# Designs tried in a protein design chat: VH-VL binders against Prolyl 3-hydroxylase 1 (P3H1). Part 28

Target 1, 115 residues: Prolyl 3-hydroxylase 1 (P3H1), of Gallus gallus (Chicken) (q6jhu8r557to671)
Amino acid sequence: SHLVCRTAIDEKQEGRSDNSHEVHVDNCILNAEALVCVKEPPAYTFRDYSAILYLNGDFEGGAFYFTELDAKTQTAEVQPQCGRAVGFSSGSENPHGVKAVTKGQRCAIALWFTL
Below, E stands for the ipSAE of ESMFold2; O stands for the ipSAE of ESMFold2 at other seeds; V2 stands for 0.75 times the mean of E and O plus 0.25 times the DockQ between their complexes.

## First folded at step 20 (VH-VL; framework fv_ciduvectamig_arm2)

Design Ct2 (from Cr1 with light chain N36H; at its last look DockQ between E and O 0.03; V2 from the best seeds 0.00; counts 0 for: pae E 14.7 > 2, placed apart)
Fold by ESMFold2, look of step 20:
Structure Ct2 (fold): chain C 115 residues (1-115), chain A 127 residues (1-127), chain B 110 residues (1-110)
Amino acid sequence: as target 1 above (115 residues)
Amino acid sequence: QVQLQQSGPRLVRPSQTLSLTCAISGDSVSSYKAAWSWIRQSPSRGLEWLGRTYYRSKWYNDYAVSVKSRITVNPDTSRNQFTLQLNSVTPEDTALYYCARDHWYDFGSKPYYFDYWGQGTLVTVSS
Amino acid sequence: QSALTQPASVSGSPGQSITISCTGTSSDVGSYKYVHWYQQHPDKAPKVLLYEVSNRPSGVSSRFSGSKSGNTASLTISGLQAEDQADYHCSSYTSSNTWVFGGGTKLTVL
């Protein structure tokens, strides 16, 4: 599991103005141009399922979203809310990213499972 | 070609256990490319996915919340089949029961659509 | 009640286009591309018509198309034919690693 907190200050300091986490896949290296995802280092190839648990909702920005393999076509979006969880398989079927936090602080727990 | 053949009693008394069997030909119940589900259909609820079993280095089950306390889906590798056991049935469990294959891709890491279905078994729960 | 909401019935005349809706929540249709449509003729098991919102298996006519916006998926049948008269079911994967179905829609070709 991993606690992640991001503020608008953290996003600016890390040079993140549009995305807090760029679109990726949790267990493989996404090649959006070739529309493939390759299980190789440095990816955590052993992950089979992922979850995000939001610890608060008193911030702006920070939306969680899914895309096609092109890392551009958004297929779903989840608005953060205290106690809301997002669970998904870790493979190439679920490329995802997080928008930058624009006001306040977003805190979540990330979880990964191996089958 | 994959075929699913269902068997089991068509009349079950309230409070007893509903038990159905789905025999598989043309595939293996332990295939890493598949999961094996039970789905029922009734006038009041339409189609309802009940649960599944599948093998990915070990056996896993997932069950619908509505039946989780009463359901077991078991594989039988020696007979190449899987079973549904639904405990403590009531007349609300009267339905047409299907077994189905959930064909999985990406090395069997994600669910897909139900591509093969059994013939259906109408189970009536009555006194 | 079904987990996903579909109209109970729709009707159309041959040659027309019709659309069937399937509304869920942010925990299913709103979160997953694993939204499928099944066609079911009387006394037959359902068969997949569209998978992952809009993809057609081989042998399915291009008259069938699908889309999704927010928590709602849609099946559109263009050039309606008599043999399209059937029940149509949507399904979605959920955040709890389960499947849910809509209540089904009876399509009548007038």
Scores: ipSAE 0.000, ipTM 0.523, lowest interface PAE 14.7, mean pLDDT 83
Fold by ESMFold2 at other seeds, look of step 20:
Structure Ct2 (fold): chain C 115 residues (1-115), chain A 127 residues (1-127), chain B 110 residues (1-110)
Amino acid sequence: as target 1 above (115 residues)
Amino acid sequence: QVQLQQSGPRLVRPSQTLSLTCAISGDSVSSYKAAWSWIRQSPSRGLEWLGRTYYRSKWYNDYAVSVKSRITVNPDTSRNQFTLQLNSVTPEDTALYYCARDHWYDFGSKPYYFDYWGQGTLVTVSS
Amino acid sequence: QSALTQPASVSGSPGQSITISCTGTSSDVGSYKYVHWYQQHPDKAPKVLLYEVSNRPSGVSSRFSGSKSGNTASLTISGLQAEDQADYHCSSYTSSNTWVFGGGTKLTVL
């Protein structure tokens, strides 16, 4: 498990568009141009399921989102809230990222499971 | 925090094996979020990634096509280090050799950049 | 030689903008966001300048920017300064799970 915190600078950063975590897949290396995800080492091929647990919600931005394999077409978005959890399969069906935090600090715990 | 310390001979004769060692402190050679690479630099080729070793439930290697027939990169877990062996060297293998940490993103399967480098070892193949 | 093509040298005067190209293939620069730029001063190891095409690590001036289109990545240095005189290297991850580098570009500040 990993504790991760992402923060805006000391002042509000309205209009920030750089993502806190660029779109990726947890168990394969995404090739968004070819629309394929390569499940080979050094990728973490042993990850079968992923979970994110949010520790706070007193920030702006930082939304968790899913995409198609193109890493651009957003298919779903989860707004962080204290105590909210997001569970998903670690494979190519769930490319995901985190949008920039524009005010405050986002903290979460990431978990991975192997079957 | 992480430090890479290189050692090995600076002069190697043609047809011999070039052997270098990289000692790691502040991280483990078996870290699941790292791979351990050798990179060399010469005026004729610039920077050239040679290969790496890494642990993902077992040991793996990836090698550059240009040297794949001659290269071996091995871990040494008891000494927390990794080695380069390059067989059958020629003067074209004269270069400044670096070891580097090939860091991997904690939360997803993607490489980062080489964030820690050894001090470099200038190896001359001559005579 | 190198798998990625960079110009061997480039020059500019202080205050100007300059761009260094890095051309690969659809199997490296054209496939992945894992394209990085390194700056190297004489007698020093390379140091990351930009990662994933355009991201700046902490401590890197906003004068450095990056982009890519198709199989070509570009590094732009705005407001050129004497300290920018260095070698610049691009790298890309490949579909074969390897790294490739460009041949390097020597930037001379006139």
Scores: ipSAE 0.580, ipTM 0.847, lowest interface PAE 1.5, mean pLDDT 88
ESMFold2 (binder alone), look of step 20: mean pLDDT 90; pTM 0.919

Design Ct3 (from Cr1 with heavy chain K33R, light chain R56K; at its last look DockQ between E and O 0.74; V2 from the best seeds 0.66)
Fold by ESMFold2, look of step 20:
Structure Ct3 (fold): chain C 115 residues (1-115), chain A 127 residues (1-127), chain B 110 residues (1-110)
Amino acid sequence: as target 1 above (115 residues)
Amino acid sequence: QVQLQQSGPRLVRPSQTLSLTCAISGDSVSSYRAAWSWIRQSPSRGLEWLGRTYYRSKWYNDYAVSVKSRITVNPDTSRNQFTLQLNSVTPEDTALYYCARDHWYDFGSKPYYFDYWGQGTLVTVSS
Amino acid sequence: QSALTQPASVSGSPGQSITISCTGTSSDVGSYKYVNWYQQHPDKAPKVLLYEVSNKPSGVSSRFSGSKSGNTASLTISGLQAEDQADYHCSSYTSSNTWVFGGGTKLTVL
């Protein structure tokens, strides 16, 4: 599991105005142009389920969102809240990203499970 | 802070095996989000990625097609290092050899870039 | 012969903008978006400048920008400064799970 904290200052210093985490898949290498996700090493092919637990909600931006394989068509969005958890299968059905934090600090724990 | 320290002979005769070692501090050669690459640089070819070793539940290798028949990259977890062996060298293998960390994104399956490099070893292949 | 084609050299005066091209194939630059640029000063190892076409690691100047169209990626340096004089290398992840590099471009600040 990973504790992740990002501030609006971190986003600015790294030049991230739109996304804190670009759209990706947890267990395969996404090719958004070809609409395929390649489940081969060095990808983390052993990840079967993913979860994110939010530790706070006193920030702006930082929304978690899902897309289709094109990495552009948003299908769902979850606004973080203190104590909110987001669980999803790690595979190609759930490409996702995180929008940049625009005010304050976002903290979460990321978890991956192998069945 | 990650540091890569290279060692190995700098003069190798044609037809012999070039062997270099890269010692890692500040990270593990078995880190699940890294791969460990060898890259060489010469005036005629610029930078040339040769191959890598990495651990993803077991050990894997990927090699550039140009050297695939001659190259082996091995990890050594007990010493926290990895090695390059390039067989049957010719003068065209004369280059500055780097080891580098091939860093992968923590939260998803995608490559980053080579973020830490060794100091470089100039290897000359000649009689 | 490098896998990716870059101009051998480029020059510009302080304050000008320059662009360096990196042309590959549908199996590398035209495949994934994992195209990177590295800056290399004399006697030093390369240092990443841009990754994933246009993203900047912390501490990289806003004067550097990147783009990609088809099989060609581009690095643009605006407001050229003396410290920008260096070699610039592109790299691309390939559909065969390998990396390839360009031949490098020497940038001279006049």
Scores: ipSAE 0.635, ipTM 0.874, lowest interface PAE 1.1, mean pLDDT 90
Fold by ESMFold2 at other seeds, look of step 20:
Structure Ct3 (fold): chain C 115 residues (1-115), chain A 127 residues (1-127), chain B 110 residues (1-110)
Amino acid sequence: as target 1 above (115 residues)
Amino acid sequence: QVQLQQSGPRLVRPSQTLSLTCAISGDSVSSYRAAWSWIRQSPSRGLEWLGRTYYRSKWYNDYAVSVKSRITVNPDTSRNQFTLQLNSVTPEDTALYYCARDHWYDFGSKPYYFDYWGQGTLVTVSS
Amino acid sequence: QSALTQPASVSGSPGQSITISCTGTSSDVGSYKYVNWYQQHPDKAPKVLLYEVSNKPSGVSSRFSGSKSGNTASLTISGLQAEDQADYHCSSYTSSNTWVFGGGTKLTVL
């Protein structure tokens, strides 16, 4: 488990579209060009399920989003909210990223589970 | 802060085994978010990644094809170190040898870069 | 020979922009986005300049930028300064879960 806090670098950068966490997969190495995710060490292959618990909501930006294997085509988005949890399988079906925090500070706890 | 301290002989005879040690402070050789690499540098070949050891629920190694038949990289958890053994050396193995931390992204399975390097050990292979 | 091809040397005058290329194969530069650039001053270990093609660690100047197309990655230094005189190395993660490096480029600031 990890406490994750990201703060806006410049308060004047609202509307910013770059990411706080670039798109990745939790238990395999994403090859977005070849549209495959390689589940081999040194990847964290032991992660079977992932969860994120949001600790606050008094910030702007920082949306959590899922993509296709191309790391570009967004398939879902979750708005952070204090006390909201997002659970998902750690594998290639769930590439995801976090958009830039444009104002304030976003804090969450990340958890990983092994079956 | 992480520091990597190298030790080992600077002169090795052809056909012998080159052995180097890298002591780690400020991190653990068994950290699941790191791998531990040996890299060498020579004027003719530049930087060459040789291999690594890392813990991901168990110990693993990856080695460069060019040295795979001769190389062993081992962890030593009791001393918080990792070692390089390169067998059957020739003068072409003369180089400046570095150990380095192969940093991995904490939240997902992707490599970063080599963020901490040892001081370097110039090893000469000569009779 | 090194796994990735870089020019042996590049030179430029202060204020100019220069570009250093790093050419590999579909199994390395053309495979993953995990292409890094390192700057190395004399008698020092390399220090990361860019990672994941174009991302900057904290403290790296905006004058450094990176790109990739096919099997070739590029480092561009704009507004060249005397302190930029150094060796520059590219690296790439491979489809075999190994790292490879380029042969290095010596940058001379005239």
Scores: ipSAE 0.638, ipTM 0.865, lowest interface PAE 1.2, mean pLDDT 89
ESMFold2 (binder alone), look of step 20: mean pLDDT 91; pTM 0.934

Design Ct4 (from Cr1 with heavy chain K110R, light chain R56K; at its last look DockQ between E and O 0.74; V2 from the best seeds 0.00; counts 0 for: pae O 2.1 > 2)
Fold by ESMFold2 at other seeds, look of step 20:
Structure Ct4 (fold): chain C 115 residues (1-115), chain A 127 residues (1-127), chain B 110 residues (1-110)
Amino acid sequence: as target 1 above (115 residues)
Amino acid sequence: QVQLQQSGPRLVRPSQTLSLTCAISGDSVSSYKAAWSWIRQSPSRGLEWLGRTYYRSKWYNDYAVSVKSRITVNPDTSRNQFTLQLNSVTPEDTALYYCARDHWYDFGSRPYYFDYWGQGTLVTVSS
Amino acid sequence: QSALTQPASVSGSPGQSITISCTGTSSDVGSYKYVNWYQQHPDKAPKVLLYEVSNKPSGVSSRFSGSKSGNTASLTISGLQAEDQADYHCSSYTSSNTWVFGGGTKLTVL
């Protein structure tokens, strides 16, 4: 488990599109151009399930989102909320990222589980 | 703050084994977000990545094709360090050798860049 | 011979823009987007300028930008300054889970 905090740099970043976490897969190395995810070390190939637990909700931006393997086509979005948890399988079916935090600070705990 | 301190001989004879050590402070050689690389630099070849060691539930190595028959990179968790051994050296192995942290971003999911480097060790291979 | 091809040297006058190329193969520069650029001043270790083709670490000047097309990545330095005189190295992650570097480019500010 890891505590992760991301902070907006300043108010001039309102409307920015940069990700706080680029789209990735938790147990393989995503090649979005080739539409393949390579499940080999140094990737954490033994992660089977992932979870994010939000510790606060007093910020703007920072949405958690899922994509197709292209890392571009958004398939779902989860709005952060204090105490909300997002659980998902760690494999290539769930590429995901976190949008930029535009105001305030987002804090969460990342968790991984193995079968 | 992470610091990498190199040590080892600066002169090695042809056909011998080049051995260098990189001591780590401010991080662990078994860190979940790191791999530990050796990189060398020479005027004729520029920078050349040689290989790495890393812990992902067990120990792994990756080596550059150009040296994979001669190279070993080993961790030492008790001393929090990692070593380079390059066998059967020739004068063409003369270079400035660096150790570096191979950082992995997004909880170890994506390769990043070499964010911390040792001070460098100029190793000469000659008779 | 280096795995990635860079020009051996480039030069420019203060205020100009220059571009340094880094050409590899479909197994490295053309594979993943994990292409980095490093700046190296004399007698110092390389320092990252760009990662993932075009991303800047905190504190890197807006004068540095990067792009990639096919098997070639490019570093552009705008508004050239005397302090930019250094060696520049590209690196790429490969499809075999290794890193490779270019041969390096010496930038001279005239």
Scores: ipSAE 0.506, ipTM 0.831, lowest interface PAE 2.1, mean pLDDT 88
Fold by ESMFold2, look of step 20:
Formats: sequence, structure tokens, C-alpha cells
Structure Ct4 (fold): chain C 115 residues (1-115), chain A 127 residues (1-127), chain B 110 residues (1-110)
Amino acid sequence: as target 1 above (115 residues)
Amino acid sequence: QVQLQQSGPRLVRPSQTLSLTCAISGDSVSSYKAAWSWIRQSPSRGLEWLGRTYYRSKWYNDYAVSVKSRITVNPDTSRNQFTLQLNSVTPEDTALYYCARDHWYDFGSRPYYFDYWGQGTLVTVSS
Amino acid sequence: QSALTQPASVSGSPGQSITISCTGTSSDVGSYKYVNWYQQHPDKAPKVLLYEVSNKPSGVSSRFSGSKSGNTASLTISGLQAEDQADYHCSSYTSSNTWVFGGGTKLTVL
């Protein structure tokens, strides 16, 4: 499990369009150009399920989002909220990222499970 | 914080085995988000990635095609180090050899870059 | 013959912009986005300058930028300074789960 926090820095956030976490897959290496995800070491192939537990909600931006394998087409979005958990399979079904935090600080615990 | 300290012979005869050691401080050779690589540098070929060892629930290796038949990279968890063994060397194996940490993103399966490097060991292969 | 092709040398005057190319194949630069650039000053190990084509680690100047199109990645240095005189190496992760490097480029600041 990992505690992760991302904060906005006003001087560095002007015109920001990048993500706090670029789109990735937890247990395979995403090739967005070829639309495949390669589940081979050194990827964390042992991660079967992922969860994020949000510790706060008093920030702007920082939305968690899912995409297609292209890492571009957003398919779902979850707004963080204190005590909210997001659970998903760690594989190629769920490429995901986190949008930039534009105000305040987003904190969460990341968890991975092996079946 | 992380430091890589190399050791090993600097002169090797053709057809012998080149052996180098990289000692790790500030991290573990079995770190789940690292892999441990050997890279060499020569004027004629520039930087050349040779191979790596890493722990992902068990130990794995990946090797460059150019050396795959001659190379072994092994971890030593008790000494927190990893080694290079390159068999059947020729003068073309003369190079400055580096060990390096191959860092991986811990939240997802993404390779980063080589963030820490050893001091380098110039190995000469000559008769 | 390096796996990735870079010009052997480039030069520029202070204040100019220069671009260093790194050309590979569909199995490396054209495969994953995991293309990195390293700067190496004399007698020192390389240090990362850019990763994943265009991302900057903390402390890397905004004067450095990267891009890629097809099988070619590019490093652009704007506002050249004397301290930029160094060797520059590209690397790419490959579809075979290996790393490859370019042959390196010597940048001379005139």
C-alpha cells in the first residue's frame, strides 16, 4: 500500500494541462500506439486488483479517470471524496490516470492485491 | 542517497571471463520498483545496455541481443550487490563499464530511466 | 553501429536553439513512449534530462524539451549556454523488454 499526495503550486500551475499521474496500467506495460498492454516482467504482473482510498476531498482537479487502451479516450471519471474507495482490476481493462490538482492537495492510499 | 560502488579487475585477457561487482547502499537489490543494469561505453559504440537482474516475486534477467549468449547478471542479496559476468571476451569488449539502477514507477508498470550510476570501471581486454 | 542513430556532433552559439535527433525503428522509438535523453559531462556518468519523450525530472531547465514522431525522437535545447556543452544520449525501451541507446552526440557551444 502506498500513501500518495499531490498538491497544486500556483506559480507552476498556470496553463497546466498535464496529469498528476500519466495514464498507465497497474500490471502490464501499456503500448498506447499499438493498443496492447504487455503483461511481462518487469511489469508488476502480480497485481490482480487495485484500490484507491481517498483521504480528503477539499481540493480542485485531481479527478481519477479511466481510458481505452489508447490512453486518450476517457471512459469514466471518479471525483475523489473523503472515504471514497475506487476498486478495479489491475489489467488492460482499466488504463487510468489522475488529472492535475489545480487547488489544494489530493491524498489517497493505493492498494494492490494478489489472488 | 542511493550509491552504487563498483569493483573488479581492470585488465582481462582475450577468451577469459570479465567479472564486475556493484555494491548498493541506500536501496535493496530486491526492491520491487527497481531493476539493476550493466551499461558500457566505448568511443566506437557509445553507450550500450548489456542486461539486468530484478526481483518481481522471483528473480528475472533480461539481456541485450548482442551479448545474450555470453552474459550473466546475478543478484547477491546477502551482500546487497549484483554482478556482471561476460564470457569469452575479445578486445572489442574494452570499455568503461557502469552499473546503474533501472527505476520503475511504483504506482503502475512504467519504466522510468537510469537514475543512479556507479563510478565506472575501465576494463581493457588485451593480449 | 549503435541501435539508435544520432548525429555524431552538433554545434551552436550561445542563445541559439539546437535540435538533436534520435532515430530508431518500430521496435524501439516507434513502439513505446519510453524514450529518454541523458546529458553527460566529461568524466561523469550520464544523468537523465528527459524521460517518456518530454517529461522533465525536478531541476531540469525549461530550456530542454522533447518530442517524437514515428521512429524519431528529438531533443531541443533553446537559449544555448556554455554549460550545455556535453554529450547527449538517447535511449528507448524496446518491444523485447530491453533498453537500447543511441551512439551519442557531442554538443559544442561556440
Scores: ipSAE 0.662, ipTM 0.868, lowest interface PAE 1.1, mean pLDDT 89
ESMFold2 (binder alone), look of step 20: mean pLDDT 91; pTM 0.931

Design Ct5 (from Cr1 with light chain Y32W R56K; at its last look DockQ between E and O 0.63; V2 from the best seeds 0.60)
Fold by ESMFold2 at other seeds, look of step 20:
Structure Ct5 (fold): chain C 115 residues (1-115), chain A 127 residues (1-127), chain B 110 residues (1-110)
Amino acid sequence: as target 1 above (115 residues)
Amino acid sequence: QVQLQQSGPRLVRPSQTLSLTCAISGDSVSSYKAAWSWIRQSPSRGLEWLGRTYYRSKWYNDYAVSVKSRITVNPDTSRNQFTLQLNSVTPEDTALYYCARDHWYDFGSKPYYFDYWGQGTLVTVSS
Amino acid sequence: QSALTQPASVSGSPGQSITISCTGTSSDVGSWKYVNWYQQHPDKAPKVLLYEVSNKPSGVSSRFSGSKSGNTASLTISGLQAEDQADYHCSSYTSSNTWVFGGGTKLTVL
């Protein structure tokens, strides 16, 4: 498990559209142009399930989102909330990213499980 | 702070095996978010990635096609280092050899870049 | 034979902008977004300038920028300064989980 905090300096972060974590897949290497995800080492192929536990919700931006394999077409977004957990399979069905934190600080715990 | 310290002979005769060692401090050779690469540089070929070793539940290697038949990269966890062996060398293998940390994004499966490099070892292959 | 093609040299005067290209030699090389740029001064190891086409590590000047179109990545250096005189290398990641480098570009600041 990993504790992850991302922060913004309010004035410097206003209007940002950059991602705090660019779209990726947890257990395979995404090639969004070719619409494939290569599940072989050095990828973390041993990750079978992923979870994010939010430690706070008093920030702006920092939304967790899913995409199709193209890494562009957003299919879902999870609103951060203190104590909310997001669980998902680590494979190519769940490309995801985290949008920039534009105000405040986002803290979460990332967890990976091997079955 | 991660540091990579290279060692090994600077002169190797043709047909012999070139052997270099890279000692790691500030990180583990078995780190799940790293791979450990050898890269060489020559005027005729520029930078040339040769291969790497890394731990992902077990040990793996990836090698460049150009040297795949002759190269071995091995970890040594007890000394926290990794080695290069390049068999059957010729004068075309004369180059400045670097070891480098192949940094990987730890929250998802994607490569970053080579963030730490050894000091370099100029290896000459001649009689 | 390099898997990525760069011009051998480029030059510019202080204050100018220059662009260095990096073109993949196959559909598997240079088509991915995992394209990096390294700066190398004489007798030094390379140092990353850009990763994933256009991202900057901490401490890299805003004068460096990157872009990609199809199989060609570009490094642009604006407001050239004397200390920019160096070799510049691109790298790309392949579907076989290997790294490849371009042949390198020597930048001369006139």
Scores: ipSAE 0.566, ipTM 0.851, lowest interface PAE 1.5, mean pLDDT 87
Fold by ESMFold2, look of step 20:
Structure Ct5 (fold): chain C 115 residues (1-115), chain A 127 residues (1-127), chain B 110 residues (1-110)
Amino acid sequence: as target 1 above (115 residues)
Amino acid sequence: QVQLQQSGPRLVRPSQTLSLTCAISGDSVSSYKAAWSWIRQSPSRGLEWLGRTYYRSKWYNDYAVSVKSRITVNPDTSRNQFTLQLNSVTPEDTALYYCARDHWYDFGSKPYYFDYWGQGTLVTVSS
Amino acid sequence: QSALTQPASVSGSPGQSITISCTGTSSDVGSWKYVNWYQQHPDKAPKVLLYEVSNKPSGVSSRFSGSKSGNTASLTISGLQAEDQADYHCSSYTSSNTWVFGGGTKLTVL
């Protein structure tokens, strides 16, 4: 489990571009152009179930979203809410990411389970 | 602060085995969000990834096809280090050898990049 | 030779923009978003500039940008400065679950 916080950046300055949760899969390495997900080490192949628990809801943006294997076609979206949990299987059926936080700070706990 | 300290001989004769050691400070060789790579650099070939060792519930290795018949990368958890062993070297194995941390995104299964590097060990293979 | 093809050298004057290409195959650059760029000054280890084609780790100047189309990734350096004179290396993940590097490009700031 990990505490995850992401804060909105209102004005871009010279600096980082690596603070987003780009689309990924939790237990295999997504190859979005070939539309496959490679379930082998160093991937965390032992993750069977994933969950995210939101610790606050006083922010804008930061929506949790699912995609097809192409990492682009959005299939579902979950709006953050304090105390809301999102549970999903960790495999290739659930590529997901987190949209930019446009205002405030989003905090959540990420959890992984081996069944 | 993660630091990688290399050691090993600078001169190896053809057909012998090249052995190098990389000692890790500020991280564990068994870290679940890392893999531990050897990369070499020569003027004619540039950078060349050779292989890695990592712990994901057990120990694994991946090796570049070009060297996989000759290479071994081993962890040593008691000394918090990892080693390169390259058998049957030729003058084409002359290079600057780096160890590096192969960093992995810990919220999903994807590689980042090599974020910490040793200072390099220039190994010459000649008679 | 090198799995990924880069030009051996590129030059530009201060203030100009230059682009360095990195051409691979359908089994590496053409398949994966895990394409990185490294800057290497003389007698130093490489330092990451970009990862996942265009993302910047903390402390990397906005003057560096990246893109990918088909089997080719590109690093663009805008507003060239003397300090940009260095070697530049691309890397890509492969379908065999390994890393490969380009041959490197020497950038000369005129």
Scores: ipSAE 0.607, ipTM 0.856, lowest interface PAE 1.5, mean pLDDT 88
ESMFold2 (binder alone), look of step 20: mean pLDDT 89; pTM 0.923

